VH-VL binders against Cap-specific mRNA (nucleoside-2'-O-)-methyltransferase 1. Designs and how they scored, part 31

Target 1, 225 residues: Cap-specific mRNA (nucleoside-2'-O-)-methyltransferase 1, of Dictyostelium discoideum (Social amoeba) (q54wr1r214to438)
Amino acid sequence: IFINRAAVKMANIDKLADLLTPIIPVPGKPRDFIYFGDVCAGPGGFTEYVYWKKTRGGKIKGEEGLDLDDVVKGFGFTIKGQCDWNVEKFSKQIPIHNFVKEYGLDDTGNILKSENIRDFSSKVFYNTNGFGLQLFLADGGINTDGKESLQELMLQQLILCQILTMFETIGRGGNFVCKIFDTFTPFTIGLLYLVYQHFQSFSIVKPFTSRPLNSERYIICKNFL
Short names: E, the ipSAE of ESMFold2; O, the ipSAE of OpenDDE; V2, 0.75 times the mean of E and O plus 0.25 times the DockQ between their complexes.

## First folded at step 18 (VH-VL; framework fv_temelimab)

Design u4 (from s2 with heavy chain V112S; at its last look DockQ between E and O 0.76; V2 from the best seeds 0.00; counts 0 for: pae E 2.4 > 2, grease 19.2 > 18.9)
Fold by ESMFold2, look of step 18:
Structure u4 (fold): chain C 225 residues (1-225), chain A 123 residues (1-123), chain B 106 residues (1-106)
Amino acid sequence: as target 1 above (225 residues)
Amino acid sequence: QVQLVQSGAEVKKPGSSVKVSCKASGYTFSDYAMHWVRQAPGQGLEWIGVIIPDFGVAAYNQKFKGRATITADKSTSTAYMELSSLRSEDTAVYYCARERWSYRDSYYGMDSWGQGTLVTVSS
Amino acid sequence: QIQLTQSPSSLSASVGDRVTITCSASSSISYMYWYQQKPGKAPKAWIYAASSLQSGVPSRFSGSGSGTDYTLTISSLQPEDFATYYCQQSYSTPLTFGGGTKVEIK
């Protein structure tokens, strides 16, 4: 039912890894509630999937009198402009009114800037009462049109910044999903080893919807220690 | 007003080192990568390398790897290029030039340049 | 390394003339970039992404091309257009510039 290809991709990843059942429940919330973060993922396909899954395709609304804040709450961070959040493209049956869009200290949504990472992290800390996120999603891509010579450098920076933001916001027991490419540099391998050390489970997958020659892969990390 | 103000001209002996500074003002320093490009007298332009904003990672033209070091100080909005083991062939005007650095923008070129720093290498 | 070959290396033309500068890459690239440099001054960004004018560049300038072959055109040359024009690629490291085309008003 998803219009966004990223939402279908997230559905396949979730079927493999069971990402939306919290390992450590959020205090003061129903057992299955999660806070989640979705960075660099405009127009928002992963977020659409998470809300769809947690609300049973929108069927939870009204039938049990449940407040959406007792079901799921997401914090989005992506660059402003044409790649910005576009919630109006989401399926109209999915309630999403409590989704928080953040753009960092300078209001650009640029995760490459450390002050924006810190600003986002502070807002997540405040809005989760220090508990942090049960799921962190990063599906960042780059545009190298005209600067292909610097693609590897920019990709390394993007992956670093997404991982740093994850470490600053994820709660104990949280799950992490991050896009990476299959061309690993020593720098990227070192970062992945650091991530590996902080989760109970670590795997690298190529989603079923990806073409065989696409460099796209995802790390899936469960249970932040 | 965007300004890139470079350090003054230098006369150096072969085998020594030079460090050129480039102080930025009128824009957010961390939004831009800083390139270094040189121009020998009466000749064309040659790229030395670039430093990306935040986290301070640099990339170099292989011709200069081992001799060139590009750094930046975010607190002073200043980029630096150091060239070691100088030879007479390194006599040139050295320019800093900024590039807008965002992971979802296409390349717009080096949109602002410093005034240049003449480095003369002679005995 | 991608070599950029500019042609001609220099030219003289009259006010009002149409001037065309070519830049050929040794292998296919995504876009060409152009800079204007006047004597004793730093280069100025002039055309980006093959055909887009930088802010403040007069509309008499245009850029075109794809693959290996790119052009900068001045539709009606003006006295202030005296300068050297450089093409530049950022498709492959190292970034490289063409040898320049010096435009003189006769």
Scores: ipSAE 0.538, ipTM 0.807, lowest interface PAE 2.4, mean pLDDT 87
Fold by OpenDDE, look of step 18:
Structure u4 (fold): chain C 225 residues (1-225), chain A 123 residues (1-123), chain B 106 residues (1-106)
Amino acid sequence: as target 1 above (225 residues)
Amino acid sequence: QVQLVQSGAEVKKPGSSVKVSCKASGYTFSDYAMHWVRQAPGQGLEWIGVIIPDFGVAAYNQKFKGRATITADKSTSTAYMELSSLRSEDTAVYYCARERWSYRDSYYGMDSWGQGTLVTVSS
Amino acid sequence: QIQLTQSPSSLSASVGDRVTITCSASSSISYMYWYQQKPGKAPKAWIYAASSLQSGVPSRFSGSGSGTDYTLTISSLQPEDFATYYCQQSYSTPLTFGGGTKVEIK
């Protein structure tokens, strides 16, 4: 069903944690409607899954005449370049026309810049009428070729920026998924502890669909307090 | 043009501290990491540490055992290196050097260097 | 830490000569960086990622190598090339430099 491997990972995570059912409904929207953010996740496998799931595989067009805007709306924030959004490769049956791609103040999509985070948060706030996101997905990876010694530093920065972006955009009752790596430094642990304090539940999982050799893990946090 | 201008020469007593500044211009300060490297007279190059200016995250050579502190002020595009508990062997020219910083871009090494700051530690 | 051993520590050559500097790492690394330094001046970035020339570096310079062994080559030495050259690795913390190779005029 999914071309992108990341979509399969997201499916696995959703099965484990049931992330697409809102805890707190958005006023003026159907009960099952969700706002979600997807950061550092080009080419968009997670987004593809979310839209696929919420639209029931694109079958929202039926006798009930459901509008996509009453089902799901996503905000994307990823760096421009080779790993930018590629929604054209998504399953054709999935309606995704209301997915918004944001690239920050400098239009680079670089999440490592605070001004880009602020810009993204402002736009999310505006477009959700102050409600915030009901699901925040962070799937950032790094390239450390030639600078392997600085991998830990690079990862710390990336995770920090993703978490900051989450705090700036997530609504009450929202869920949070973030990719982490086998770099449990005091800094990273501190960040995770901070996140832990702001959600009703916290777990670390290794999706079955992840490559066994990869050190990637996912933190899953439910019900932002 | 890219410029890294460092503070002037320092003469310090053993046990004291020195803080060297590196003012950057001609590029976006937050897009680059800033390294500090020193060179004792007639000797080779020694890496001290690096900072990511945006969030002040730094890494250090453990040889300095916590004596080195690297900071950055984005508002002034200035990086700092402070070395405490100075010893005679700390006598060296200290350099700041920028490195393009991105989690996805290719890396080009320390592509631009300051002019150096001589720190002399003598009794 | 990874030790970088440069060979030779110094060499004398004439204009027009082919010069080869080697840098040997105590363990395998992904890329090597090279810097040129003239007396009383700051180092200048010269070669990155083992074989890529920095902007402004003449084409007579080249870098090669993989694993533990890397080389910097000057095909035809010019007067402005007399300097000290340093190799550097970013594979393992702490970042380390070679001892340097001084290229002197014969």
Scores: ipSAE 0.322, ipTM 0.750, lowest interface PAE 1.4, mean pLDDT 92
ESMFold2 (binder alone), look of step 18: mean pLDDT 92; pTM 0.943

Design u5 (from s5 with heavy chain D54E; at its last look DockQ between E and O 0.82; V2 from the best seeds 0.00; counts 0 for: pae E 3.7 > 2, grease 18.93 > 18.9)
Fold by OpenDDE, look of step 18:
Structure u5 (fold): chain C 225 residues (1-225), chain A 123 residues (1-123), chain B 106 residues (1-106)
Amino acid sequence: as target 1 above (225 residues)
Amino acid sequence: QVQLVQSGAEVKKPGSSVKVSCKASGYTFSDHAMHWVRQAPGQGLEWIGVIIPEFGLAAYNQKFKGRATITADKSTSTAYMELSSLRSEDTAVYYCARERWSYRDSYYGMDSWGQGTLVTVSS
Amino acid sequence: QIQLTQSPSSLSASVGDRVTITCSASSSISYMYWYQQKPGKAPKAWIYAASSLQSGVPSRFSGSGSGTDYTLTISSLQPEDFATYYCQQSYSTPLTFGGGTKVEIK
């Protein structure tokens, strides 16, 4: 069903944690409606899955005449370039016209800049009428070719920025998924502990669809307090 | 054009501290890491540490055993290196050097250097 | 830490000569960086990612190598090329430099 491997990962994660059912409904929207954010996740496999799942594989235009805006709305924030959103490769049957691509204040999509994070958060706030996101997805990866010694520092920065973005955009009752790596430094542990304190549940998982050789793990946090 | 302008020469006593500044201009300060490297007279280059200015994350050469502190002020586009408990062997020219910093971009190494700051430690 | 050994430590050459500097790492690394330094001046970035020339570096310079062995070559030495050259690795912390190779005029 999905061309992108990331979509399969997200499917596994959702199966494990049931992330797409809102804990707190958005006022004025159907009970199952969700706002979600997807950061550092180009080309958009996670987003593809979310839209696929929420639209029941694109069958929302059935007898009930459901509008996409009453089902799901996503906000994307990823760096421009080779790994930018590729919505065109999504399954054609999936309606995704209300997915918003944000690239921050400088239009680069660089999450490592605080001004871009603030810009993204402001836009999310505005577009959700202050409600915030019911699901925040962070799937950032790094390229450390030739500078492997600095990988830890790079990962720390990336995780920090994703978590900061989450805190600025997530609504009460929201769920959080974040890619982490096998770099459990005191700094990273501190960040995870901080996150742990703000959610009802916290778990670390390795999706079955992840490459066994990869050090990637996912933290899953439910019900933002 | 890219410029890294460092503070002036320092003469310090053993046991004291020195703080060298590096003011950056001509580029986006937050898009680059800042390294500090020193060179003793007639000797080679020694890496001290690096900072990511946007959030103040730093990494250090463990050889310095915590004596080195690298900081950055984004508002002034200035990086700092402080070295405490100075010894005679700390006498060197200290350089700041920028490196393009992105989690997805290619890396070009330390592509621009400051003019250097001579720190002399003498009794 | 990864030790970088440059060879030779110094060499004398004439204008027009082919010059080769080697840098040997104590363990395998992904890329090597090279810097040029003239007396009383800060180092200048010269070669990155083992074989890519920095902006402004003449084409007579080249870099090559992989694993533990890297080389910087000057095909035809020019007067402005007399300097000290340093190799550098970012593969392992701490970042380390070679001891330098001084290229002197014969």
Scores: ipSAE 0.386, ipTM 0.793, lowest interface PAE 1.4, mean pLDDT 92
Fold by ESMFold2, look of step 18:
Structure u5 (fold): chain C 225 residues (1-225), chain A 123 residues (1-123), chain B 106 residues (1-106)
Amino acid sequence: as target 1 above (225 residues)
Amino acid sequence: QVQLVQSGAEVKKPGSSVKVSCKASGYTFSDHAMHWVRQAPGQGLEWIGVIIPEFGLAAYNQKFKGRATITADKSTSTAYMELSSLRSEDTAVYYCARERWSYRDSYYGMDSWGQGTLVTVSS
Amino acid sequence: QIQLTQSPSSLSASVGDRVTITCSASSSISYMYWYQQKPGKAPKAWIYAASSLQSGVPSRFSGSGSGTDYTLTISSLQPEDFATYYCQQSYSTPLTFGGGTKVEIK
């Protein structure tokens, strides 16, 4: 039913945390509508899950004739190219035509550049009438082959950029899910402490995965204050 | 074409400091990592550290703990390496070297180097 | 810290010879990088990821190896290949280089 392990992983996280029920409804939208952002997540497993869940496996459009813009709307941001969005591989029964792919000011999809973050953030706030996102997903990973010595530096930069983008786009009551690794530098701990201070609840989970080498963890933050 | 142009040679006394500059052109300076590597006369290469200019995040060879400071100025596309408490053993050619910095793709090492800056420390 | 030991430290060879330079790491690493340096010049990136040639590097160069033992080979030495070659690892901090192998014409 899903295109990759990321969608299954997101389903397991959502089962634990109930991420798709908005705490503060979006003005002018049905009660259960959400705007969401999905950064560094090509080919799009988390986005596939969110659309699948909100459209009841795609059946909601066929039975009710509802406009997808009254159900869910996502804004995606990831590096162009080999790790890009692949929405064509999503299940055909899941409507996704309103999903917006953003690549930033320079059109590269590189979240490490602050001008791309600002461009994405501006577009999100314009298209949400300033209300912001009810769910922010960040599943960024790094390729350390041949550069393992710099893994810590790369992860510090990546998590900084994902958290900055989240703070620039999340709305009050929004939920935040972000991949982290079990290596907690003082820099990363400081960032997590700032996140902790701005949400009603904060937890760290290790979802089940079949990958042989796996140090990943997810922070789950509910209700942006 | 990527170019890294470094500041000129310097002669320093022991105990002083030196700040070597590296001006980048031909690419977006803030997008990639900048390394500093030195080479003592007749010797091999020694890594000093690296900076990610966009946010000023840096990592250092522990050998230079407390003596080396690597910075970057995005507005001038210039990286700097400052080495303090100089000793005669710090006499070397100091190089800046670019690394393509991508969190999702494999990287190609230090693919562009500056011309080098000779720093001579003598009493 | 991972020490890289290059062998030989120096060699003399004739144009057309097959030349082999080895680099041994003190512990297992993922990939080796290689640089060419001519006197008075900055190093040039030469081989990345153990075996992949940088752009513009002649096909007579090759790299191989895994774990702790890596090799740079020149299948038919040319006059422009006389230089010092350095191996480099980025597996563990600090990044380290081998001591160099000077290739000279005989």
Scores: ipSAE 0.378, ipTM 0.746, lowest interface PAE 3.7, mean pLDDT 86
ESMFold2 (binder alone), look of step 18: mean pLDDT 93; pTM 0.950

Design u6 (from s5 with heavy chain T28R; at its last look DockQ between E and O 0.83; V2 from the best seeds 0.00; counts 0 for: loop humanness VH .286 < .308, pae E 4.7 > 2)
Fold by ESMFold2, look of step 18:
Structure u6 (fold): chain C 225 residues (1-225), chain A 123 residues (1-123), chain B 106 residues (1-106)
Amino acid sequence: as target 1 above (225 residues)
Amino acid sequence: QVQLVQSGAEVKKPGSSVKVSCKASGYRFSDHAMHWVRQAPGQGLEWIGVIIPDFGLAAYNQKFKGRATITADKSTSTAYMELSSLRSEDTAVYYCARERWSYRDSYYGMDSWGQGTLVTVSS
Amino acid sequence: QIQLTQSPSSLSASVGDRVTITCSASSSISYMYWYQQKPGKAPKAWIYAASSLQSGVPSRFSGSGSGTDYTLTISSLQPEDFATYYCQQSYSTPLTFGGGTKVEIK
């Protein structure tokens, strides 16, 4: 079973939007293979779901000649420390040994630093042979304790950095899922319009498993043009 | 280690504008927030606004929105605060102050301050 | 806008005295922040997140409180503690400061 509500939320979004079947196959890989990125996502519920789904609940271990590197490969990026990846707590039935944890140039995992974005993008480019990601996931949250007054500024910065990282790493035909909140500033609306222009489809949803008082929403973008 | 050095005192007439500079050293200028706070003579502290120099994102005290403009130049590690339509009540010492900025770290306050810039508005 | 009311506005105390400064917010906030300012100088960050001392702040200082009511306490006043102390909130925009408490030697 999944480690938290994030994996269940991802399952609901995937049921709705069919995110894990690539629109443009990766050359040199089986038809259904994807590279994916999962940023700001510690402890890793979305990543757990993706591996669970692509490995058929872990059953791939028992099949002759199947290699995880021909099924799915993920690149994770989140801040180091208390909110870091917790892959050791994933269900042991799900193989994840090829999942790559990245922390940027300064090893902090801070996506708000442009040098870390560039470092992550460079590593994704190298490790995907320039093809980029077929799925980009951004479930970033912020800690506003003591600076709640700056929440809008922090959210603007976070969504800008997540979208920039997505544009630097996503491949043609890739799908993008990003958490947003239901208060839209002109800045955020402008960013969403830019994203809208670069994908074949764009929608905004609230998954069933979101807490009732939570303002979170997800944008779902399919087929990067 | 952190140093914030502000431009010199200014005397201005009502209706004019002033632009105060704050040159930072001893840290990565683009990585942290810069606040502007003023203090009228013999009085308390008043927050004007904040900028994140990377990408130039800013937020303002609504009292000053429309009159205050906060900018940053990453190439010179310098933040600026411009206040227009000056009146005598704008006479104050203007401070820049750094905040260590991260989306996951708590607020540690404004941990480094410039020396202050006295702006005097008189007719 | 959250108004911070500091009390007292000034006080006079002897070396060795226990000094308590209060700061009341007009509505509930997550934490209080405190600054020390000496005459002719910029403020210095002193206490963050209600109770945590900034680096280099003497252990005779402490902070406490929650909700709307916060205090800064000096357990044994020293001559170098002569200054004005400001509370500050960053819970709601705009960020606001209290009116200050001037601490003087009696």
Scores: ipSAE 0.281, ipTM 0.711, lowest interface PAE 4.7, mean pLDDT 86
Fold by OpenDDE, look of step 18:
Structure u6 (fold): chain C 225 residues (1-225), chain A 123 residues (1-123), chain B 106 residues (1-106)
Amino acid sequence: as target 1 above (225 residues)
Amino acid sequence: QVQLVQSGAEVKKPGSSVKVSCKASGYRFSDHAMHWVRQAPGQGLEWIGVIIPDFGLAAYNQKFKGRATITADKSTSTAYMELSSLRSEDTAVYYCARERWSYRDSYYGMDSWGQGTLVTVSS
Amino acid sequence: QIQLTQSPSSLSASVGDRVTITCSASSSISYMYWYQQKPGKAPKAWIYAASSLQSGVPSRFSGSGSGTDYTLTISSLQPEDFATYYCQQSYSTPLTFGGGTKVEIK
């Protein structure tokens, strides 16, 4: 069903943690409606899964069923370029017309810039009427070619910015998924501890669908306090 | 035009500290890391450390760990390198050098350098 | 740390000569960077990612190499090319430079 491997990972994570069922319903929306954010996750495998799952594989249609705006709404924030959103490759039966692609104040999609984070958070807040996101997905990776020695520093910055963006946009009761790597420096551990303090549950998992030899892990946090 | 303007020459006694500044202009300060490199008279180049200005994340040459502190002020687009417990062998020209910084961008190395700051350590 | 050994440490050449400088790493690295420095001046970025010329660098310069061995070549030496050249690696911390190669007038 899914073209993007990341969609399979997200499916696995959701199966483990049940992330798409809202803990706190959005006022004025159906009980199962969710706002979600997907950052640093181009070309959009996670988003594809979320929309697929929420629309029951595209079985809901505006004239035949629930309006998409009453089912799910996503906000995307990823860097422009080769890894930008590619929603055209998603399963054709999945309605995704209300997915909003944001690229920050400077229109680059660069999450490392504070002004872009603030812009994204402002837009999420405005469009959710202050409710915030019920699911925040962060799947950032880095390119360290020629700068391998600075990989740790680069990852620290990326994880920091994703977490900051999460705190700026997550609603009460929201869930958080973030890709991390086997670089557990005191800095990174401190960040994870901070995140740990703000959720009801916290776990680190390696999806079965992930490559066994890579260092990627996912933190799964449920029910933002 | 990209400019990195460093503070003036310093003469220090052994055991003292020196703080060199590097004022950046002509580019987005937050989009670049700032390296510090020194060169003793008639010698080669030695890397001291690097900082990501936006969040103050830094990495150091272990040779200087404990003595070198690299900081940055985003509001003034200025990077600083402080070296404590100065020794005669610390006599060198100290350079700041920017590096384009992004998790996805191409890497161009230290593409722009300050004019250098001579630090002389003598009794 | 990764040591970079440049060869030769110095060379004398004439205008129009082909000049080749080598940089050998103590272990395999992904990319090499090169800098040009003239007396009393700050280094200038010259070549990045082993083979890409920085803006303003003449086309008579070229870089090549992989693994442990990298080279900087000047196809036809010009008067303004007399300088010291340094290789540099960012593969492993600490970042390190070669000892430099001084290109002098014969």
Scores: ipSAE 0.391, ipTM 0.793, lowest interface PAE 1.3, mean pLDDT 92
ESMFold2 (binder alone), look of step 18: mean pLDDT 91; pTM 0.944

